# Miniprotein binders against p81326: the designs that were tried, part 120

Target 1, 226 residues: p81326
Amino acid sequence: MLHFGGFIMEINHISKILEKEREEYIRNKVEEYLKQGFSKDDAVNKANQSWRTYIGHRIQDVIYNLLKKFLKDSGLKVTTDKALNNRNLPEELDKVKRLIAINYGEYLFLPDADVIVYKVENNDIKIIAIISVKNSFRERRFETTYWKLKLKESPVTSHIKVFLATPDKDNEISYKCPNGKPKKMRIILEYELDGIYFLKEDFEETEKAKHFGKIVEDIIEISKKL
Short names: E, the ipSAE of ESMFold2; O, the ipSAE of OpenDDE; V2, 0.75 times the mean of E and O plus 0.25 times the DockQ between their complexes.

## First folded at step 9 (miniprotein)

Design za12 (at its last look DockQ between E and O 0.67; V2 from the best seeds 0.00; counts 0 for: pae E 1.7 > 1.5, pTM E .789 < .8)
Fold by ESMFold2, look of step 10:
Structure za12 (fold): chain B 226 residues (1-226), chain A 81 residues (1-81)
Amino acid sequence: as target 1 above (226 residues)
Amino acid sequence: SDEEEKLRELVKLIEWLAIMYGDPEEAKFIAKIIKDLAEELGLEVEIEVRGNRIEIRIEVNGIKIRITIKDGEVEVEIEEK
């Protein structure tokens, strides 16, 4: 379990581990690209580019593993959109997939929901929340807000909480502009989403923008109301 | 002591690492990360990897710790001072 008094220390541990992972990943990739015949400069550039893609998936995996660990004793289950796209789904996960899918007329699409929290109660499945994990906002992507809006369009999915989890390492949404106003991206994300959870110590905290350590308690509280 | 504080820090890092990876299939990678973390803290460790099992042995100020990571579970045994 995450402890409230220990949240900041836990983020430091995660960050330290990820830095070591980055160093080893980059070293291995540079060697791989050199074997493929790339110059040293090209190999380094490619390795760094590869890491930026990889770290996004790693942070998603970290969030998944954390939630799975800390929610299990509360009777809550966790899955991912990647797991839901597997060919041979167990019946339980097939129901989860159907309960979160968005109808586009002739087509049915799974929203880009990185981590999904649900429970099984009275032989029924209740989706509690989805968590979108974003390492950066380089292209000003409002993908998460789009999915929240689509989920609100149906009675089957309108109750689902949509959270954003981010380290926001480049401080794209963490702080106000010099003029004292929040950044436009932060305003829109905070308005549309049910919560933003930061995987770092320092940011402008609000009712919807919290330290990541609060997410477990918040999810448990929400689940008790369903 | 300062050495015991470093040991507690390493144990917490190992527990977090086990949670972060969740899957023991990356045992050799995990062991390498643990070795690097211990070196930064100035702690000497012995690490053995057998399949999906990682065993870390460390001694600080007469305190012997054996940490076992297997099947996503972390077991910490404090033996003797």
Scores: ipSAE 0.485, ipTM 0.811, lowest interface PAE 1.7, mean pLDDT 83
Fold by OpenDDE base, look of step 10:
Structure za12 (fold): chain B 226 residues (1-226), chain A 81 residues (1-81)
Amino acid sequence: as target 1 above (226 residues)
Amino acid sequence: SDEEEKLRELVKLIEWLAIMYGDPEEAKFIAKIIKDLAEELGLEVEIEVRGNRIEIRIEVNGIKIRITIKDGEVEVEIEEK
């Protein structure tokens, strides 16, 4: 029972809320497409396709908000890659951006970092963790792993933990060996990353594969060692 | 009572909504979801949105309750008994 500031993370409530959001979103999009002159069937199909894109971003926002809320009392701060994607940044965020940059010789590039957790101590910024959020693994299955490996190559970034958070609705990585067959993606992601956090109940738990509710305590613990 | 249980469920859902959608820009959207959730529970609610502040008024068993959401925080107050 994971207590965050007195709240028990109940995936069921989150799922229920997201389902209501889906219903409302689909209804609105269907209406929009009907007004554009599409048939009912086409409107529904287009709405469902739109939802698949939308929900990916929405889950990122949800995870950001959850972490922001539950890490606040620990003094940890949270930002996003979107917030860093500006030419003019506040000094603090500019420092965060620089501290996660990966060196490619003549160029610096940022890893995919949906959520970034950091602390400020004595006017110094320490990056604690990067959380990659994936709703599905259809595309760029090992992208997060690539960034983790790249971050390890520099003493500036080698300490940064890289986590994957996912609802994994299609059970792409929920189990290591379903029906005795190894799931390559689960095994590799779990091996290379610092942790996988599931926004669901039906998954194979391991030392690195945990319920999303544990991410806050894990991050706090890591922050104390840095 | 059954209505009190429904109200407790609604409050819990609202608390999660407040955490999930802590961005002020989501206030109108949150309000709509709350209305849908309340209707599913068979509860009648009045919702007012002012900027990032959401006020939900509900009457259960003759008790008027005001739920306020602001900046991801939820407050529950009894207006009249």
Scores: ipSAE 0.752, ipTM 0.907, lowest interface PAE 0.5, mean pLDDT 91
ESMFold2 (binder alone), alone request of step 9: mean pLDDT 71; pTM 0.635
ESMFold2 (binder alone), look of step 10: mean pLDDT 70; pTM 0.619

Design za13 (at its last look DockQ between E and O 0.61; V2 from the best seeds 0.00; counts 0 for: pae O 2.7 > 1.5, pTM E .792 < .8)
Fold by OpenDDE base, look of step 10:
Structure za13 (fold): chain B 226 residues (1-226), chain A 81 residues (1-81)
Amino acid sequence: as target 1 above (226 residues)
Amino acid sequence: SDEEEKLRELVKLIEWLAIMYGDPEEAKFIAKIIKDLAEELGLEVRIEVRGNRIYIEIETDGVKIRIVIKDGEVEVEIEEK
């Protein structure tokens, strides 16, 4: 039995561990872009952009794997929007997809749902939580908030908790009022979302802003109330 | 000891890596990261990748540790010297 408690604290090193790949990744991408005929400066810029995308996906994968592992014993299941992006789905995943869909009149669209946590009881599926994973907030700062608000508009989806998970490497939302100046993005995200979970230690903790290590417990608790 | 603390840190990092990387095809990559981490900590490590299994041996003055990583699970054996 992997004792849950000691493991969760080491998530703080995820960014550091993943960053070890950066130098090799950048080198390889620069070489690739140079071979494509780009200038050295353009190649470096493109490589850095590619890295940002890559590392974002890696963090999503990590969080998915962690949640899948730690929620398994509770009987909770985990999937991703990527897994749902198929025309032919197993019955279970097709039901999950339908239960997170947002109504736009003639059309149904899925929210951005990097990780989806659900339970199966008596062949019925209940969606528990959607976790949005953000490595940086340079683009689409309030996209997760939009989806949370849209999910609230339907009695079918209003119960779904929406969480943000982030290492917040650049300290964009780690503190509410650093140096007495309000961080608009932190305040709004914390207000609108059900929780923010940090994959780091250096952040302002609140009722809604917690260390990522608490997310499993919180999800399990929510699942018991549904 | 400082060395024991480093060893504990490395073991924790290995356990995390095992969870983070769920794909057996990533075993070689994980092995490389573990090696790099061990070197950063000043620990001598032997790593062997056999299929989807990673075998790690760490030796200090006081202990020998054998670690096997398979399918996101870590088994640790400690031998005191």
Scores: ipSAE 0.172, ipTM 0.642, lowest interface PAE 2.7, mean pLDDT 86
Fold by ESMFold2, look of step 10:
Structure za13 (fold): chain B 226 residues (1-226), chain A 81 residues (1-81)
Amino acid sequence: as target 1 above (226 residues)
Amino acid sequence: SDEEEKLRELVKLIEWLAIMYGDPEEAKFIAKIIKDLAEELGLEVRIEVRGNRIYIEIETDGVKIRIVIKDGEVEVEIEEK
């Protein structure tokens, strides 16, 4: 079990590990681009661009692995959008996929859900939460809120908690009123979503905006009420 | 002591690394990261990768620690000198 102070310490450890991974990733990519004939400056720039894309997927993998490990003994299961997009789905995952699909008349679409938490009771599946992982808010900053609103429109999906997980290293949503001025993006995301979980220490904590370590406890408590 | 605090820090980092990198193909990468982290902390480590297992030995003035990582699980054995 994780406590507020304890998880802050754990976030620092994850950050140290990711920095070491970045150093190794950049080194390998620079070598690769130099072999392709790019100049040193271009190779470094391209390696840094590649890392920004890669780190988003790495953070998703870390969140998946953490939730899978810490939710195991609570009878909760975890899957990903990647797993749900496989052509030949096991029956259990096919049910999960169907339970989060959004109806647009003759079309069914999955929300952009990176990680999905669910439970199985008497062969019935109950979706507990979906977690959207964002590394940057420069584009499509409100997509997660759109999917929350669509899930709320149906009685079969309206119970699903929608969380946002982010390192937010550029402080795009870390504070509600920086310099006394309302930050529209943070305020709207916090209002519409069920929670925002930061993978860093420096942000304005509120009832819905918390350190990522709190997410396991929150999910377990939610699952007990369903 | 300062050395004991650094040792505890490294063990915690190894535990998180094992959780974050569950793929057996990552064993050599994990070993490289552990070596780099130990160097930052001023700790000497011996690492052996054998298939999907990582064997780590850390020796200090008063303690010898052996760590085995397999499939995201970490086992720690502490021996006092």
Scores: ipSAE 0.453, ipTM 0.804, lowest interface PAE 2.0, mean pLDDT 84
ESMFold2 (binder alone), alone request of step 9: mean pLDDT 70; pTM 0.620
ESMFold2 (binder alone), look of step 10: mean pLDDT 71; pTM 0.627

Design za14
Amino acid sequence: SDEEEKLRELVKLIEWLAIMYGDPEEAKFIAKIIKDLAEELGLEVEIEVRGNRIEIRIETDGVKIRFTIKDGEVEVEIEEK
ESMFold2 (binder alone), alone request of step 9: mean pLDDT 70; pTM 0.605

Design za15
Amino acid sequence: SDEEEKLRELVKLIEWLAIMYGDPEEAKFIAKIIKDLAEELGLEVEIEVRGNRIEIRIETDGVKIRITIKNGEVEVEIEEK
ESMFold2 (binder alone), alone request of step 9: mean pLDDT 68; pTM 0.583

Design za16
Amino acid sequence: SDEEEKLRELVKLIEWLAIMYGDPEEAKFIAKIIKDLAEELGLEVEIEVRGNRIEIRIETDGVKIRITIKGDEVEVEIEEK
ESMFold2 (binder alone), alone request of step 9: mean pLDDT 66; pTM 0.537

Design za17
Amino acid sequence: SDEEEKLRELVKLIEWLAIMYGLDPEEAKFIAKIIKDLAEELGLEVEIEVRGNRIEIRIETDGVKIRITIEVKDGEAEVEVEIEEK
ESMFold2 (binder alone), alone request of step 9: mean pLDDT 70; pTM 0.628

Design za18 (at its last look DockQ between E and O 0.65; V2 from the best seeds 0.00; counts 0 for: pae O 2.1 > 1.5, pTM O .797 < .8)
Fold by OpenDDE base, look of step 10:
Structure za18 (fold): chain B 226 residues (1-226), chain A 81 residues (1-81)
Amino acid sequence: as target 1 above (226 residues)
Amino acid sequence: SDEEEKLRELVKLIEWLAIMYGDAEEAKFIAKIIKDLAEELGLEVEIEVRGNRIEIRIETDGVKIRITIKDGEVEVEIEEK
């Protein structure tokens, strides 16, 4: 039985493993864009942009699969926002969707919820955590923070933990004060969110900033208190 | 031996890959990654993909290993020579 503890070291290689797809992906996309009439330089740029989107989704999928696997024995369930974006949902998922919805008066909207962890007890659903997965922080840097704050505004959703999971390849939030200069993004995200989990070893660890290997234990502990 | 260590590393990596990709119909892709990883470790591997099932065969001087991946689960069979 693969113990999650032994997994900690291998998560660090996720980015490396996924990057092996890059060369083939880029080549294929460049060819596609060339056939569409783009210049070589434009094709390469578009391919690289496409890759960034693609790899982001891949990392989300990986994290989903990991959490699904390692939380299964605890009786916890995992879903995604993508799975909830359906008109016809099973009853369980429809309830999950309703329990994470944010009220905007006349409208209800869902937070960005790449991964949702919940439990079912006595036919009642309790949402435990939302995990936002970010490969890079180039765009929408505080989006996860916004959703956390919105979830706090309702007694229905205020208990939901919001976590950020990231490989942070560019070291955008890995350290609070590299070279004595505060990293605004790291400080704010760590302050506002319930936790940041890194899919890498090279980061500044704090009470809220941990290695991804701790996320399963943390989620299980939270689930026991709900 | 150095070879045994490499083999252990590869098996571990394969187990992780299986978890990472779960039930995804990405068997061919996973197989390619495994092959690349094996090559990086200097190991020769035979890989067969049948639907979502991946069978990996590794043979060293001391052991024959068969690894089967299906639906995120890994089975390892080791035969000592």
Scores: ipSAE 0.259, ipTM 0.685, lowest interface PAE 2.1, mean pLDDT 87
Fold by ESMFold2, look of step 10:
Structure za18 (fold): chain B 226 residues (1-226), chain A 81 residues (1-81)
Amino acid sequence: as target 1 above (226 residues)
Amino acid sequence: SDEEEKLRELVKLIEWLAIMYGDAEEAKFIAKIIKDLAEELGLEVEIEVRGNRIEIRIETDGVKIRITIKDGEVEVEIEEK
């Protein structure tokens, strides 16, 4: 049961819901800041800034829930970096964590892996894809590409697909050559990553830069080849 | 009719909303969002929250609709008048 058929309509529904969530979130935060003694103008400014931080986490949750829902019947499981950082991990998740960890001598670090898709066959775990969720590219612009490059360096992790999912509301990476000038960030991200999935309709679509609704089909197809 | 199209749109929005929250325990917040969506569509709804279960009731001149949300699953019951 894949609700992403008719991709544009599904993005519109998600966007509509997120706008109502924003309205309620802002209202609640303004009330909170007013109770702390801030002026109305300051409370509104602080609430909008708080939403900017919150929406990144919220989009990650939405992507997690969508993938979990629509990949379940294909035998694929989904987890998050937050779940992997929990104490006393179940054996299955401990294996997932170890299969994506990168070795830096005395230290092991997890890549920027907001959402992880994996498969379990006969107690063997195969990591399929990692999805990095970015709402803004003002900071940490190329960290996702760094992690893709590190994953490529080991035969244990080189098969893992690394995707970027973003609304890109500020058009930081939506187009390769806006106004005839190459946009370095978009070009490098598209070149290095296995795919970029946009949670909006207005962007330059390519073989790697796609509407978000395509991600479920792409992940399923990849899993069949592994 | 125009009202039937608005009802179909609200059901779609509720189904997406349920997926977007999955099994999160946010029933009161979700119910508020549903009410806001219904009001924007011009639909009058009655919403009851019981733990993590949400029930939405809509009555028009031609039909009664009951929508139940629990753990990201949506059940729709339609009764012609």
Scores: ipSAE 0.697, ipTM 0.892, lowest interface PAE 0.9, mean pLDDT 86
ESMFold2 (binder alone), alone request of step 9: mean pLDDT 72; pTM 0.640
ESMFold2 (binder alone), look of step 10: mean pLDDT 72; pTM 0.635

Design za19
Amino acid sequence: SDEEEKLRELVKLIEWLAIMYGNLEEAKFIAKIIKDLAEELGLEVEIEVRGNRIEIRIETDGVKIRITIKDGEVEVEIEEK
ESMFold2 (binder alone), alone request of step 9: mean pLDDT 70; pTM 0.614

Design za2 (at its last look DockQ between E and O 0.73; V2 from the best seeds 0.00; counts 0 for: pae E 3.3 > 1.5, pTM E .758 < .8)
Fold by ESMFold2, look of step 10:
Structure za2 (fold): chain B 226 residues (1-226), chain A 82 residues (1-82)
Amino acid sequence: as target 1 above (226 residues)
Amino acid sequence: SDEEEKLRELVKLIEWLAIMYGLDPEEAKFIAKIIKDLAEELGLEVEIEVRGNRIEIRIETDGVKIRITIKDGEVEVEIEEK
């Protein structure tokens, strides 16, 4: 059985697998575009664009599968905002949906909560955390902080921890003060969120900014307090 | 040995791959190609058979035969000494 410490030692395998997945994905897409009549240069550019869209969803799936696997024995359950938007919800998921919904007057909306962790005690559901998954910060840079602030506004949702998980391959938020200058995006995200979890080795670790391998331990500890 | 260390590394990569994917039947062929690429990078010769959502990897070295089966996110490893 994998212990939390053992989880940390194996994170490099995830990164290696994702790079091989990218290589095979690009190869397949280039072949497809060439058959459609695009030049080699255009096919490569289109394949890379396609990968950027695909990898965002892929990282969400990976995080979902990992959390589901490693939180199962602690009695914690995991779902996604995509699952909560299905037309035919099981009763349990309908309750989860209602517990994270945000009121905008006569309208009710779900936050952008890629992955949701909850527990069930005596048919009562408690939302533990939501994890926003970001592959790039070129757009929607502070979306996750907005949702944290909205969740804090209601006593029903104010306990919900809001985490950000990211590979941050372009080093957009990996360091607080690169070259001695404060990085506004990293500092604000770290200040407002309950934690940032990096899917890579090279970043500045702080009380709130940690290696992704720590997220399971943190979630379990939080759940014990609720 | 060095070959046994490379084999352990491949098994670990396969275990993580199985967890990461949750293994959808339509993606089994794609996953098999990733496994083959990883094995080649490590210098290991492998035979891979895909049947629906089941992937079987067979590796034969000087000292052992190894069969790795991936199905429904579970990984089984059988080792036979030569």
Scores: ipSAE 0.304, ipTM 0.726, lowest interface PAE 3.3, mean pLDDT 83
Fold by OpenDDE base, look of step 10:
Structure za2 (fold): chain B 226 residues (1-226), chain A 82 residues (1-82)
Amino acid sequence: as target 1 above (226 residues)
Amino acid sequence: SDEEEKLRELVKLIEWLAIMYGLDPEEAKFIAKIIKDLAEELGLEVEIEVRGNRIEIRIETDGVKIRITIKDGEVEVEIEEK
């Protein structure tokens, strides 16, 4: 039983809630498209396409909220790349932004960092982990790996753990070698990243590939070593 | 009882909802709709009131009156026996 600060993570409940959200979202979008003059079939198809984009952001938000909630008691803080995309940042977030920046000579760029976990000790900020959230792997399969490798190149950022969190509904990376055929993407992601956390029950578990319920404990443990 | 089990399930779902979602006014309204849908699926009648980032859920059965309050990701449950 995976405990998050007294709560047992039940993927079934999360999935049920997200399904209800989907039903409501689709209903609302279908109605919207019907009002725009689309046929019922076209409206449904467009709604489903819209949902595919929407759910990616939604899962990111859910993971952010989960981590924020369950890491709070440990004194760890959570932010997002979106929150850092501001010209006028609070001092704390400005420091966070600078501490995850990657040097490209004349330019500094931020890695894709859907969720950032950090701690504040004596006014010093230590970045603990970056969590990339992926709903599907169709477009940017190794993007997270690229950022992990770039972060390793600097002593300023080399300590930052990079995790991937995914429901992997299409089983793109759930298994290493299904039917005797190696899944290149799973193998590479697991090798290069510090961990993969699945928001599902049906996957091949390894030392680095774990149930999402373990991410809080792992982050807390890492934070104690920094 | 079957009814008690349904109530427990709904409370658990509400707790997860509170964790999963931030509670701004827009999110609160959205969450309230989800709660209503979940309750209806369980065959439970619920009254839901949204005040800013606060959601109040009232459930009344033959045996119990339940008030659930969601605020800032925290859930408070009050149960009164009839």
Scores: ipSAE 0.581, ipTM 0.841, lowest interface PAE 0.9, mean pLDDT 89
ESMFold2 (binder alone), alone request of step 9: mean pLDDT 71; pTM 0.624
ESMFold2 (binder alone), look of step 10: mean pLDDT 71; pTM 0.630

Design za20 (at its last look DockQ between E and O 0.79; V2 from the best seeds 0.00; counts 0 for: pae E 1.8 > 1.5, pTM E .783 < .8)
Fold by ESMFold2, look of step 10:
Structure za20 (fold): chain B 226 residues (1-226), chain A 82 residues (1-82)
Amino acid sequence: as target 1 above (226 residues)
Amino acid sequence: SPEEIEKLRELVKLIEWLAIMYGDPEEAKFIAKIIKDLAEELGLEVEIEVRGNRIEIRIETDGVKIRITIKDGEVEVEIEEK
């Protein structure tokens, strides 16, 4: 059984809730677009497109809420790239931002880090892990790998674990050799990243490719070594 | 019945996950609508009352009365025998 502290992770519960959310979201969006004067066909197409953007945001929020809840008692804190982009940044988060920034000569940029896990010890901040959340791999397929390689280039950031979390509903990276042929995306992502965590049951498990329910214990274990 | 108890356990688990997934929802009515839909899919008859950020779900089956309360991301379940 996979579990978070006092909870057992069951991917089917999350999927059922998200499916009901999708149904209600699309229904509401179609009504909204019809009020704006779009045809029924256009309203349905626009609602489906809107959902694809929305679901990516929702999965990120779900992961943030889960990690915040289940890492709290281990002394680990969680933030997001959205929070780090605010102009009025608290000192603690400003330090987190500086600790993950990548140097491009005259410019400093943040990696694409949807969720960031860190700890505070004696007013010192240690970045533990960055989780990239991806719903689809048809664009930006290796973006997470790029950021891992950039973080490895500096001793200040080279310790930071980079994870990918995905439902991978279209099975783009779920298996190493689907139909007998090596899947380049899965092989490279698994090789370069510190872990891939699937928000579904049907995928090929390895030492680095795991059910999402194991991410909490993995993060806690890593934090003890840092 | 054993089948009804299993469906009730499933609904409670879904409500617990939903409370975590939404954290501090701005729209308790939206969450209540999702809970109603989930209960209907399971074949459970439920009554839902929303007051501010508090959601109360009441279920009556043969022999028991169940009350589920969601407030501030916390879920409380009370089981009362008739």
Scores: ipSAE 0.473, ipTM 0.804, lowest interface PAE 1.8, mean pLDDT 84
Fold by OpenDDE base, look of step 10:
Structure za20 (fold): chain B 226 residues (1-226), chain A 82 residues (1-82)
Amino acid sequence: as target 1 above (226 residues)
Amino acid sequence: SPEEIEKLRELVKLIEWLAIMYGDPEEAKFIAKIIKDLAEELGLEVEIEVRGNRIEIRIETDGVKIRITIKDGEVEVEIEEK
């Protein structure tokens, strides 16, 4: 039983809640498409397609909120790349943005950073971790790995841990070698990243591949070493 | 009934997680709707009031009144015996 600030994290609760959100979302979208003149079948199909796009963002938001809540007592702060995508940032977030930037010679670009965990000590900001959230691996399978490698190339960013969080509903990376066949994507992601955290129970656990419930503890431990 | 108590416990637990998962005040109405759907699935009758970022849930069963308040990702539960 994983305890977070007095709460027991059960993936079943999260799944149940997300399913109700899906039901509500689909209902609303179907109604919207019906009003647009689509048939019932077309409306349902379009709603389901819309949900597939939406759920990715929803999971990111959920993970953000979870981390924000459970890291708060440790004094750690959480932000997102979306929050950093502004020309006018508060000083603190502007510093965070600069500290995760990757050098491409004449240009600085930000890695994909769905969630960023940092601490503030004596007005100095230390970036602790970047969490990439993936609902599916159909597109950009090794994008997170690319950013990890790029961050590792600079002494400014080399200390930043890069984690992947996923429900992996399609079991694309849940097991290393199912039926004796190596899953290339799981093996590479686990090798290159600092950790993979699963929002599910059915997966092959390793030193780097853990249940999402461990991420808070791991981040706190890392933060103490910085 | 023991069954009813278990349903109430389940609903409270789900509400606690909802409060964590949906910490944004802008989602209060949406959260309220999810709570209603979850309660209905459990066969519980609930009254929900949304005031800004505050959600108040009232559940009345045989012998027990429960008031649950959600605000800023925190949940407060008040239980009154009838």
Scores: ipSAE 0.510, ipTM 0.788, lowest interface PAE 1.1, mean pLDDT 88
ESMFold2 (binder alone), alone request of step 9: mean pLDDT 71; pTM 0.626
ESMFold2 (binder alone), look of step 10: mean pLDDT 70; pTM 0.619

